# Ledger of designs, part 5: VH-VL binders against a2ajx4r71to235

Target 1, 165 residues: a2ajx4r71to235
Amino acid sequence: GRCNFEDRLCSMTEDQTLQPGWTRRSGIISNSPPFWDHNGNISAHFLALVSRVDSISSNLRSRIFLPTNDQQVCQITFYNFSSNQNGKLIAGLQTLCGDPIEHLWQKTEILQSRWERNVITVQSSQQFQVIFQAQMLATHGQEEVIAIDDISFSSGCLPADVCQT

## First folded at step 24 (VH-VL)

Design a5
Fold by OpenDDE, fold request of step 26:
Structure a5 (fold): chain C 165 residues (1-165), chain A 117 residues (1-117), chain B 107 residues (1-107)
Amino acid sequence: as target 1 above (165 residues)
Amino acid sequence: QVQLQESGPGLVKPSETLSLTCTVSGFSLSSYWVHWIRQPPGKGLEWIGVIYWSGRTYYNPSLYSRVTISKDTSKNQVSLKLSSVTAADTAVYYCARDSYEPGMDVWGQGTTVTVSS
Amino acid sequence: DIVMTQSPDSLAVSLGERATINCKSSQSVSSYVAWYQQKPGQPPKLLINAASTRESGVPDRFSGSGYGTDFTLTISSLQAEDVAVYYCQQYYTYPYTFGQGTKLEIK
């Protein structure tokens, strides 16, 4: 499965909070970087967490996946962009049975005004969700962004709805 | 036998909080999700929200500000609270379990809630 | 929200004949579609999951098909007990959404 956010949030879901969270943006509608998606397309969409006067944190969750198989590796590819100085982006795993998020990948204090490609491998003996957690401190009026785009799950990542033999 | 049963007051006054309980039997709340769904008289189905194995919840955005779902695994009960009710909240309310594979495979019989002064 | 639109709203079919109900989603929902049967005074009953997987105990005359945006529930040979309102539902993303329902009657 692939999510380039051209069709809303695809199969992703955002954790509900009282604060604004991830926003679907594009270069056409953005007032701050990035002004293009990971492919350099100005009209293409991506997700962005935007911080201004308040600290903000938000989680983006994948669909539920079945336990991983050793014969078919589950790999997740995604692109990230950051224009903030005091932020954190985590790609984590959360089983349906456990509350803690296992950090599989993270970047802290990222000021990188370019899209970066990341690949992570997931192993889980239980059904799980992949969670993208972004955190930013208040920026005192200056708009800063953590963005993600083109999240791809390899064939080894089996949705829970798929019959497995 | 797997069963879910909704219970609560059948009549709620406007602006009050609707409180319902879903009592389950034949399965553990630690092994299944539970959804709340409602159906206004003569109308279709509206998804209210879900509570996961871990207690994590998701709500319909249309009701997010008014809805709270919780559970007590030891009592085999899932609770629904809907605040600031209006006549639009009059409906049959269902709880339904979600199996290992996604899908609401077992439903309660539903409980009718009427919002009226 | 993803909108699920069923067609037709009402359907009358003769006993023993094929009944076909369609469901269209406003965006692709892959195969994450369920079909429910609801009889008067009863809760919905899950018939089909994952677009085409028949639930245990459901007669084989019921079948589901489709992927993406177009889905179909088929009753190959309508029986008297099949009179009900049928709903499609997507669980591709939250919030889960249902079709408006199709009332199936005997002609």
Scores: ipSAE 0.000, ipTM 0.567, lowest interface PAE 13.8, mean pLDDT 90
Fold by OpenDDE, fold request of step 26:
Structure a5 (fold): chain C 165 residues (1-165), chain A 117 residues (1-117), chain B 107 residues (1-107)
Amino acid sequence: as target 1 above (165 residues)
Amino acid sequence: QVQLQESGPGLVKPSETLSLTCTVSGFSLSSYWVHWIRQPPGKGLEWIGVIYWSGRTYYNPSLYSRVTISKDTSKNQVSLKLSSVTAADTAVYYCARDSYEPGMDVWGQGTTVTVSS
Amino acid sequence: DIVMTQSPDSLAVSLGERATINCKSSQSVSSYVAWYQQKPGQPPKLLINAASTRESGVPDRFSGSGYGTDFTLTISSLQAEDVAVYYCQQYYTYPYTFGQGTKLEIK
């Protein structure tokens, strides 16, 4: 499956919090970088977490996947963007058994109007979700952005969409 | 245009096997899941089962021993078989697609199946 | 099985008024909830997915909210064409289960 955020959040879900979370943006409607998606399309959409005053942390969760197998590798590709960042983006794995999020990938580097492609391999003996967690420190009025775009899951990532007992 | 269409006998005798076919158009079965759902007259919806892109199936435990879902991707058809039917199996039967996007976004019009001697 | 319980079973709302339908799951289903509208003689129509995401073509007056066990479908201003039976559904675990339905009529 692929999520380029042209159709809302696709199958992704955001954890409910009392603070603002991920928002679907585009270059047309954006007040801050990025002003285009990873392909340079101004009208195309991407998902962004914007911090202006308070520290923010928000999770974006994939659908549930079945345990991985040795026949097909589960790979996740995605693009990320960070502007004036005072935070971190984490790609993690969480089993459906309430286990803590396992960090598989993280980025703390500040990128200026630049998209980067990332590839992650996932192995899990249990059903799992992929979680994209953005952590941003308070900016006290200066807008900072972490953005994600074009998340794709290889055929080895088998959707379950269920938590089996 | 995306369409699903259920077809099969409108009348089935008790103890026999109900066989339905869902013919899809406008999309490939290799890209979508297909669910079977039924609705008894004047009642709510009951999920029967699903068949994945890979052919993997999941069934409602209440029907597990009697239900079989299969598909022929080349024919754009998904099949439902329900054995040992009783009057309780009288319902409108729907097939619906699902994908990586959540929700069953397109449904067939449904086909009425009556179990009667 | 996860039991989805809607409330009320039926309600009548005046045109232009807010209609609220609640759905409670017997256990947490995260945001894996869909809402359907079914009119007589028609199949269910997907309105809301992922608890709060409107399906394409669905009017803005429809909204979904909730997370975990408590979910709500809201019609901000009831229209005549909104008369139907509404169902919530969880797809968090198998078997998928639906609420018993809520019949919405015009007062």
Scores: ipSAE 0.000, ipTM 0.560, lowest interface PAE 13.0, mean pLDDT 89
Fold by ESMFold2, last read:
Structure a5 (fold): chain C 165 residues (1-165), chain A 117 residues (1-117), chain B 107 residues (1-107)
Amino acid sequence: as target 1 above (165 residues)
Amino acid sequence: QVQLQESGPGLVKPSETLSLTCTVSGFSLSSYWVHWIRQPPGKGLEWIGVIYWSGRTYYNPSLYSRVTISKDTSKNQVSLKLSSVTAADTAVYYCARDSYEPGMDVWGQGTTVTVSS
Amino acid sequence: DIVMTQSPDSLAVSLGERATINCKSSQSVSSYVAWYQQKPGQPPKLLINAASTRESGVPDRFSGSGYGTDFTLTISSLQAEDVAVYYCQQYYTYPYTFGQGTKLEIK
């Protein structure tokens, strides 16, 4: 499925490492860019991680998916926006509980004035979750933002129940 | 075992450049970042500056024109250079770790630097 | 720069009694205050972050409170090993600044 974040986090879950974490925002209530979602709609919502004083690292993780196969490759589509001059956005997978995140996609450009669309292909011989990790450093000056919107998973991303323990 | 260790010359002549190295172990400079703090004899603590995992630095304005902090992630080292030193720069110099969890949670033992002819 | 002013400058307290150290910032720092303990001949040790969150391994007798401009470190039952200088520190904005320190002694 597809998530436009009008209903909070949809099926994505957030690892709570620091407050405030990822929040649902729109352009009309924002003091900082972005002032609209990726469609240019100022009242529509997107998911934002915001920081000024705290240095933060926060994960947004998908449900667990079954291993992929050669003919049903799982694709992830999402949009991102960043005003953070000292930040990083990573998309990756975690194939075993507690394993290090395998980085599939990374954006370290510190400022973009536009939403960008991304497509990632996942291949995994094990069950996995897709992880979005945003890292932001305190500037102690002006509020900075990393935002994502419209996360979707292709039909080749087959749901599983739980990661085994 | 998380550890930071300061090293460098204990005696520096006036007008020269003070150069110190903080060697870290048990954590990565890609995930944590390092502050420099100094303490003049019998006095309180003064924050010198910080270097983040991105390489971005922030310095105390009182030292801005004289200080440089840099790092070499592959060598697990953070360096401090302070130019044009005077007797007022005599202090114990500490490096300290910081992270996404607030506060400088691990400090080195400190290295004493004396500025004297 | 945000000035952090501690009171008192020194404090003598009997063993087992309560010690209270105050710290006032020259402007609001929200909850972005840390407390450090420095024993003789040692580097500072982080006790409290975020005004009230005890660092792991710090005894329960240490507690912090405050928000905005007024902050307090309390030692509920003083032990001999608590003889030290205590510093508050704001990390709300650069430059990070410390209080002048409070010397805690046994009476």
Scores: ipSAE 0.007, ipTM 0.602, lowest interface PAE 8.5, mean pLDDT 82
Fold by ESMFold2, look of step 24:
Structure a5 (fold): chain C 165 residues (1-165), chain A 117 residues (1-117), chain B 107 residues (1-107)
Amino acid sequence: as target 1 above (165 residues)
Amino acid sequence: QVQLQESGPGLVKPSETLSLTCTVSGFSLSSYWVHWIRQPPGKGLEWIGVIYWSGRTYYNPSLYSRVTISKDTSKNQVSLKLSSVTAADTAVYYCARDSYEPGMDVWGQGTTVTVSS
Amino acid sequence: DIVMTQSPDSLAVSLGERATINCKSSQSVSSYVAWYQQKPGQPPKLLINAASTRESGVPDRFSGSGYGTDFTLTISSLQAEDVAVYYCQQYYTYPYTFGQGTKLEIK
């Protein structure tokens, strides 16, 4: 699975929040970069966490995957962009609901002019979800953005059967 | 026929405000965005800031408190104002257009600004 | 700020020989490095973007390579018109930053 976010969140879901969370956005409605997806397309959509006045944080989580094995590697590929230098983006692993999130990747103080491609290798002996956590501070009067596009999971990331428990 | 041309006073006194205009032709300020860059005599290049078609700006932190970039799309102009200038602001000032690919591909010829008492 | 450090500061190369200019960033900039040529009295001219993509109209003797922190501009066979100052520049993050320049001369 590849997600270009032309449909809302694909198979990703958002944890509960009291403030606006991740939204699907294109460059034509943005007041701040990015004004394009990672291919340079102004009309294409990406997933964005947007803030103007308050600090904001939100989680985005994948479907459940089966434990990894050494037959096929499980890799997560995604693009990230930030216009907020005081924010951070974390990609993490959670093996059971309610367990602490293990941080696999993070980026802090990101004021990008271009999208960056990332690849993360996952190893887990248990079923797991991938969690993206974003946190940002917004300067008063400016719209700031943390964005993700084209999340994909390699063939070694095997979907769990949700009807088994 | 893509062109950018910087203009403004060549001599500015210390503590005054430097004001420059970049006039563009052959492209639209609604489709490209514009940077300002300067080069002190005999020295390297320093990025000043950028303005996007939305009006959103980003500035070099070293100049943040003194710099303003604005645009007038109907006149095909981008302006630079730098307040409280000192001799350290003496440089050739360039504007350059940017696009996602290939980046800053077209530069103006530059205009020389001297700050002297 | 990401510091771009060029080496050498000055380079003398015989006509027809290879010239190599290195640029190192203080942090990863992915592939977002541009190379410029600047001759006296002229603005910088974009030669290479995305570390390795040659701009239209730039002679084939110019090539770029690198990813992350280490980048190289190569002129495979130096011509007289290649005498200039060369700058690398990262455009991954704001502020954009330039190397200090490398002056290329005929030996």
Scores: ipSAE 0.478, ipTM 0.814, lowest interface PAE 2.5, mean pLDDT 85

## First folded at step 25 (VH-VL)

Design j3
Fold by OpenDDE, fold request of step 26:
Structure j3 (fold): chain C 165 residues (1-165), chain A 117 residues (1-117), chain B 107 residues (1-107)
Amino acid sequence: as target 1 above (165 residues)
Amino acid sequence: QVQLQESGPGLVKPSETLSLTCTVSGFSLSSYWVHWIRQPPGKGLEWIGVIYWSGRTYYNPSLYSRVTISKDTSKNQVSLKLSSVTAADTAVYYCARDSYYSGMDVWGQGTTVTVSS
Amino acid sequence: DIVMTQSPDSLAVSLGERATINCKSSQSVSSYVAWYQQKPGQPPKLLINDASTRESGVPDRFSGSGYGTDFTLTISSLQAEDVAVYYCQQEYTYPYTFGQGTKLEIK
């Protein structure tokens, strides 16, 4: 499965909050960085969380996956736009047993406006979802952006076969 | 060149077991899923089941008690067995490869199976 | 099971005109919908995957759209070779289920 956000959020879902959340952007329609997707395409879409004056937090959730096995690893690849940011992006695992989100990856360092490729290996004995959690603190006079693009799940990530309600 | 080819008896008697083989080439069964789909004459498509690269299988609940899908990766073959057949099982049977990325992107030409006494 | 319902059952469209086929799922299937073209004596051919991703080699006149429960296959300019039965299919959960098919003919 691959999600480049050209078709809404693909199979991803955003947790409901009272705060502004992730929005589909492109270099054409956005007035804030990034001004291109991870491939340098100005017209291509990506997800962005923008903070201007308020602190914001938002979670993206994947579809449900079956427990992993040793025959083929489940790998998640995604691109993150690193810019001047006062926040954190977390890629985590949450089982369907009500367990807390397990942090598998996090980014807190500020880099000069560029896309980075990230690869995460997932191992779980329970059915699970992948969670992308973005947290940004309020800023004064500066706009900060966290952006995500081209989330892919390897063939070792097996989708659940039951209805997801 | 990616290919799938269904083979087996075109005629099966009622109450017997339908056995088909899907022979694949151009790709490895260790990297792809294989589905079985059937189409009764003049009707739509019915999903029978799937076998994952890991060997895990999922079946249509409507056929669960009668269907078995297996594979021999070394022979590039996927097998379908459907027991206790009736006239309702008369159809063209297809196998199709699938990946998590591509869906059922390549199909066999299909093989006709007629259930008749 | 998730029920996929196509509309219309049959459609006649003039050459060069737009053909539109709709597919509705009984519950949300996100973007996990595929469209197939089947001609007589041939297996189904995958046209669209993930609701809107055109398969390699498929002409640009074919497009898919939709999310959730309502999906559409569009042929912007019907060609003679497009005469076939078209099926939608959900890949969201097992068992996979197909629409009943739409027979597309030239008017």
Scores: ipSAE 0.000, ipTM 0.568, lowest interface PAE 11.9, mean pLDDT 89
Fold by ESMFold2, fold request of step 26:
Structure j3 (fold): chain C 165 residues (1-165), chain A 117 residues (1-117), chain B 107 residues (1-107)
Amino acid sequence: as target 1 above (165 residues)
Amino acid sequence: QVQLQESGPGLVKPSETLSLTCTVSGFSLSSYWVHWIRQPPGKGLEWIGVIYWSGRTYYNPSLYSRVTISKDTSKNQVSLKLSSVTAADTAVYYCARDSYYSGMDVWGQGTTVTVSS
Amino acid sequence: DIVMTQSPDSLAVSLGERATINCKSSQSVSSYVAWYQQKPGQPPKLLINDASTRESGVPDRFSGSGYGTDFTLTISSLQAEDVAVYYCQQEYTYPYTFGQGTKLEIK
């Protein structure tokens, strides 16, 4: 289940990139909001994608889950925060490695002052991974942040082996 | 126990810079952050901006080119400067504290600034 | 900017009766709405945070509700000291914005 990122990335993995990707940070060492996790704890950690100069994109993906059924719902709960007016955060699923990501939820172009809680439902007749994709356009040197915290998967999200690319 | 108090000149001439100070007591500027809000005579409230404990600021876009908020933690003070003032800047100016998810729970009593020649 | 629109602009209610003030945002602000009371010559006083959480020391007759775009402040039994202007305010995104105010008077 629940991942509050106090123990690094939990079971989530980051796709390989040429630039620094998601990092675990807290309000104590942040130059920009958020300065606290979704509970208001300055020292608690959350995952952040941070950019000042370059455009950056990174995926954070779950372990592989078994197909869902309509009686035991697979739901994903998470908190998001964006200090980026030109960025995008997407939550979606991918049924096979290399397939297009089906977008289930997204947030764009909002300079948030507070964390927002989200719940999304996954329906898939095939094995899948949950993907959090963040995209940030190049900035003019001011640090911008897209952050997530407290990712959890309901009991209807049944684990399988990891996807192999 | 917790208190914020605005101070500064009550009269400012057009085109000059309005400078106000918010002096805080009973809490730390290292743990809370401070907003500035103004209220023109007989009108509603307008948010001016905020300064966080880190020194990071956000300003109302309508005032962005003219406003600066700063702090001096050693003096328990937050400052507001508004340049190139006009009669439209005549208002009561408030500072208010904020923390994670508490809202603006304590306000100063306000200070009236009149822009007049 | 998110526009917060209050209804009505002015309201007269008999002592002991229920007063209701509505606030509508131009886009969803989740539950991030606060309500303030302002009496003449005084700063605004926070009554309700996060749409429905009453601040410490605020009388039980004040309550708030709403989510998304539609929010309500209710005074269940109006008292003489409740005569004031009431403001809603969103704190979902910067700039923070306030409603235009609702003047509450005794009928």
Scores: ipSAE 0.023, ipTM 0.641, lowest interface PAE 7.8, mean pLDDT 82
Fold by ESMFold2, look of step 25:
Structure j3 (fold): chain C 165 residues (1-165), chain A 117 residues (1-117), chain B 107 residues (1-107)
Amino acid sequence: as target 1 above (165 residues)
Amino acid sequence: QVQLQESGPGLVKPSETLSLTCTVSGFSLSSYWVHWIRQPPGKGLEWIGVIYWSGRTYYNPSLYSRVTISKDTSKNQVSLKLSSVTAADTAVYYCARDSYYSGMDVWGQGTTVTVSS
Amino acid sequence: DIVMTQSPDSLAVSLGERATINCKSSQSVSSYVAWYQQKPGQPPKLLINDASTRESGVPDRFSGSGYGTDFTLTISSLQAEDVAVYYCQQEYTYPYTFGQGTKLEIK
């Protein structure tokens, strides 16, 4: 489950709720931070939600995982960056198809100067997907970015193929 | 060898615009970004703002309406302009180099600006 | 703005003894704290970045630690050349902010 976004969206899928949605970006095409991926590689890609003028939102959705158990913890590791004080990034859990996303982690209203590494532990008695949701409120004409890189799932996150109800 | 040098007038009258230049050598403004920081006499450090290699800037909100940072890559220079100065703007002004994840590793020697007269 | 508060404001330490300077942020800054040393008439000099990473050329008697809101700069075996003002600085979000400074003196 590691995704460094060198090959588009890897195994994550995008829920298109608004345009322009998540895009694959590198530092060489950016006029605003971040200018490198979390490893400092200007040519390497990360996934970014970019806005100049309007509020935008988009979701990324993982594959389906089996319920967690006591033997090995299911952990999600990822890096995040926000260049927008008015942005929100949420990592959430959806245990039934169509149910509301349960927020497990969030970051709001912070303008970062550095990538940040995060680890989230998931507990679920049902099959689930992990959802990353990003939102940016209206900007004032400058390009602003919310970015994610290097999403990985620990061995305790056991894959499944379908959502069970 | 990596070096930054601040220059500009040491005396500025109240209500006028303070204008400083940071001349860099030993590195490229296309690969690094530059911060401006000031230090009033006998006091601590205040971050003024930053300009990235792309030209993107961020400023301290306390100075936002009065400050402009710009660069001229062909001259290896970064400029600071601070309008409508008062005695509170009297300080040593520094420029400092930064890369994305290594802090402000090289500083200029600083230039003293006094707002008086 | 994130407020960085250092303690103590000044301290006096005998040569060869350990000096400890604390820095507390008003909210979490992860590991993104830098420490600077400033001697009279000189610009600040970067000692530690990312809370604990020593800058190249900095003596190993300097060490940093912390995560979140509480950070520490430690100087083992103080030397005369270490007399200076020390600043912590968060680089988690803009504006970058510095602590008020800690003046380190020989006792």
Scores: ipSAE 0.107, ipTM 0.701, lowest interface PAE 6.2, mean pLDDT 83
Fold by ESMFold2, fold request of step 26:
Structure j3 (fold): chain C 165 residues (1-165), chain A 117 residues (1-117), chain B 107 residues (1-107)
Amino acid sequence: as target 1 above (165 residues)
Amino acid sequence: QVQLQESGPGLVKPSETLSLTCTVSGFSLSSYWVHWIRQPPGKGLEWIGVIYWSGRTYYNPSLYSRVTISKDTSKNQVSLKLSSVTAADTAVYYCARDSYYSGMDVWGQGTTVTVSS
Amino acid sequence: DIVMTQSPDSLAVSLGERATINCKSSQSVSSYVAWYQQKPGQPPKLLINDASTRESGVPDRFSGSGYGTDFTLTISSLQAEDVAVYYCQQEYTYPYTFGQGTKLEIK
C-alpha cells in the first residue's frame, strides 16, 4: 500500500558502532532526567543515547528523501533533552554516503531542565538523509543522557521510495 | 496541605559547614523535586541547586565544589550542605517544590543563616 | 549562565492603573520564564509560569507574555496588595537565574 510520512515519524536507523547506541527509554525506569517524554508521560518512550563511564557517539539517520522544491517546504520537527553538560547534539543533512554532515542545527554543552521543540527547514538540490549526531564525554559513573522524541517530517519532505497502493 | 519548612542553625562560623533541612508535608518526594534558593540581605535570588525524585542533583556552577543536596524520602526531608562558608554565604535560604511544567509553585518560609566570627 | 535583566528597577503606579515590568534574557529561553512576587518579609510567590500561564489563585489582573528573549508582566489595575518586588526567572537551563528584581510601589 501507499504510505506518506507526512504526520508520522519516518523510520530512523542507527549507524553501526562498537558501542551501545540509541535506545528506547521511559521515565519510569530512568535514573536520570528526562523522567518523562515531551508530553509529560512518564511511561511513554523516547530515544536516548546513554553514557555512564565511556565516551560515546552515534548517528541516527532518516530514510532517503527526494530533493526539495519551492512548492512545499520540508521541515523537521523534533524534541530534545540533555542531562549532559559535556555533550553535543547536531541535526543536519547528508547527500551522499561518506560526505560531511551539513549542520542545520546544534546544541553544545547542553544542560536542560525541560524538553525543547525544534523546527528545522531543509533545502537540498540532491537526495538526502536527515542525521542526528550525538556525542558525550565520559561521565565517571553518573548516567548522562541525550534524548530525542517525536521526530516528524512535513509534507514537503518527499520519500525517495514511496509505498505503492 | 502542601508545606515546606526549612530548619537549621541560624549562626555558622567561617570555614565550617552550613547544614539545613527542608521538611515537606502534603506531597511526596517520590513525585516532586526540590530546589534550594538563597537571598542575601537586601539582594536578589540565587538558585543553589535541585534534587529530583530519583536522587539526581544539579548545582549552580558557582557553588559546585562546596554544595551537596540529598534527600531521605522516608523522613520527608531534603538536606543542603554548604562547606567552607564565608560571610558571603549569609542569606535567607529557601526550599521550593517543583513538578512537570508547574514551576516552583510552593516555597518554604525561609531560614536566615548568618556567617560570622 | 543566562542573564535575566529586568526594567525598570523600580516603578511607582497609581491605584487602578496599569503596571508593566519587562524582562530580557541574554539568549533565547523559549517560553520558559516564570514570574514571582515577593512581599516584604515573605518568600517569593509564583504568579506566572511558562511565560503566560497564571498560577491557580492568582488574580486575573496579572498577565504574562513573551517568547524568546523578551518577556512582560502586566498588572492591569494595581491594587494596594500588589506592592512587592517582582522577579522573572528562566527555567530553560541550569543554573536557573533570576532577574535583579523590580520594586513596585503605589504613587
Scores: ipSAE 0.028, ipTM 0.641, lowest interface PAE 7.6, mean pLDDT 81

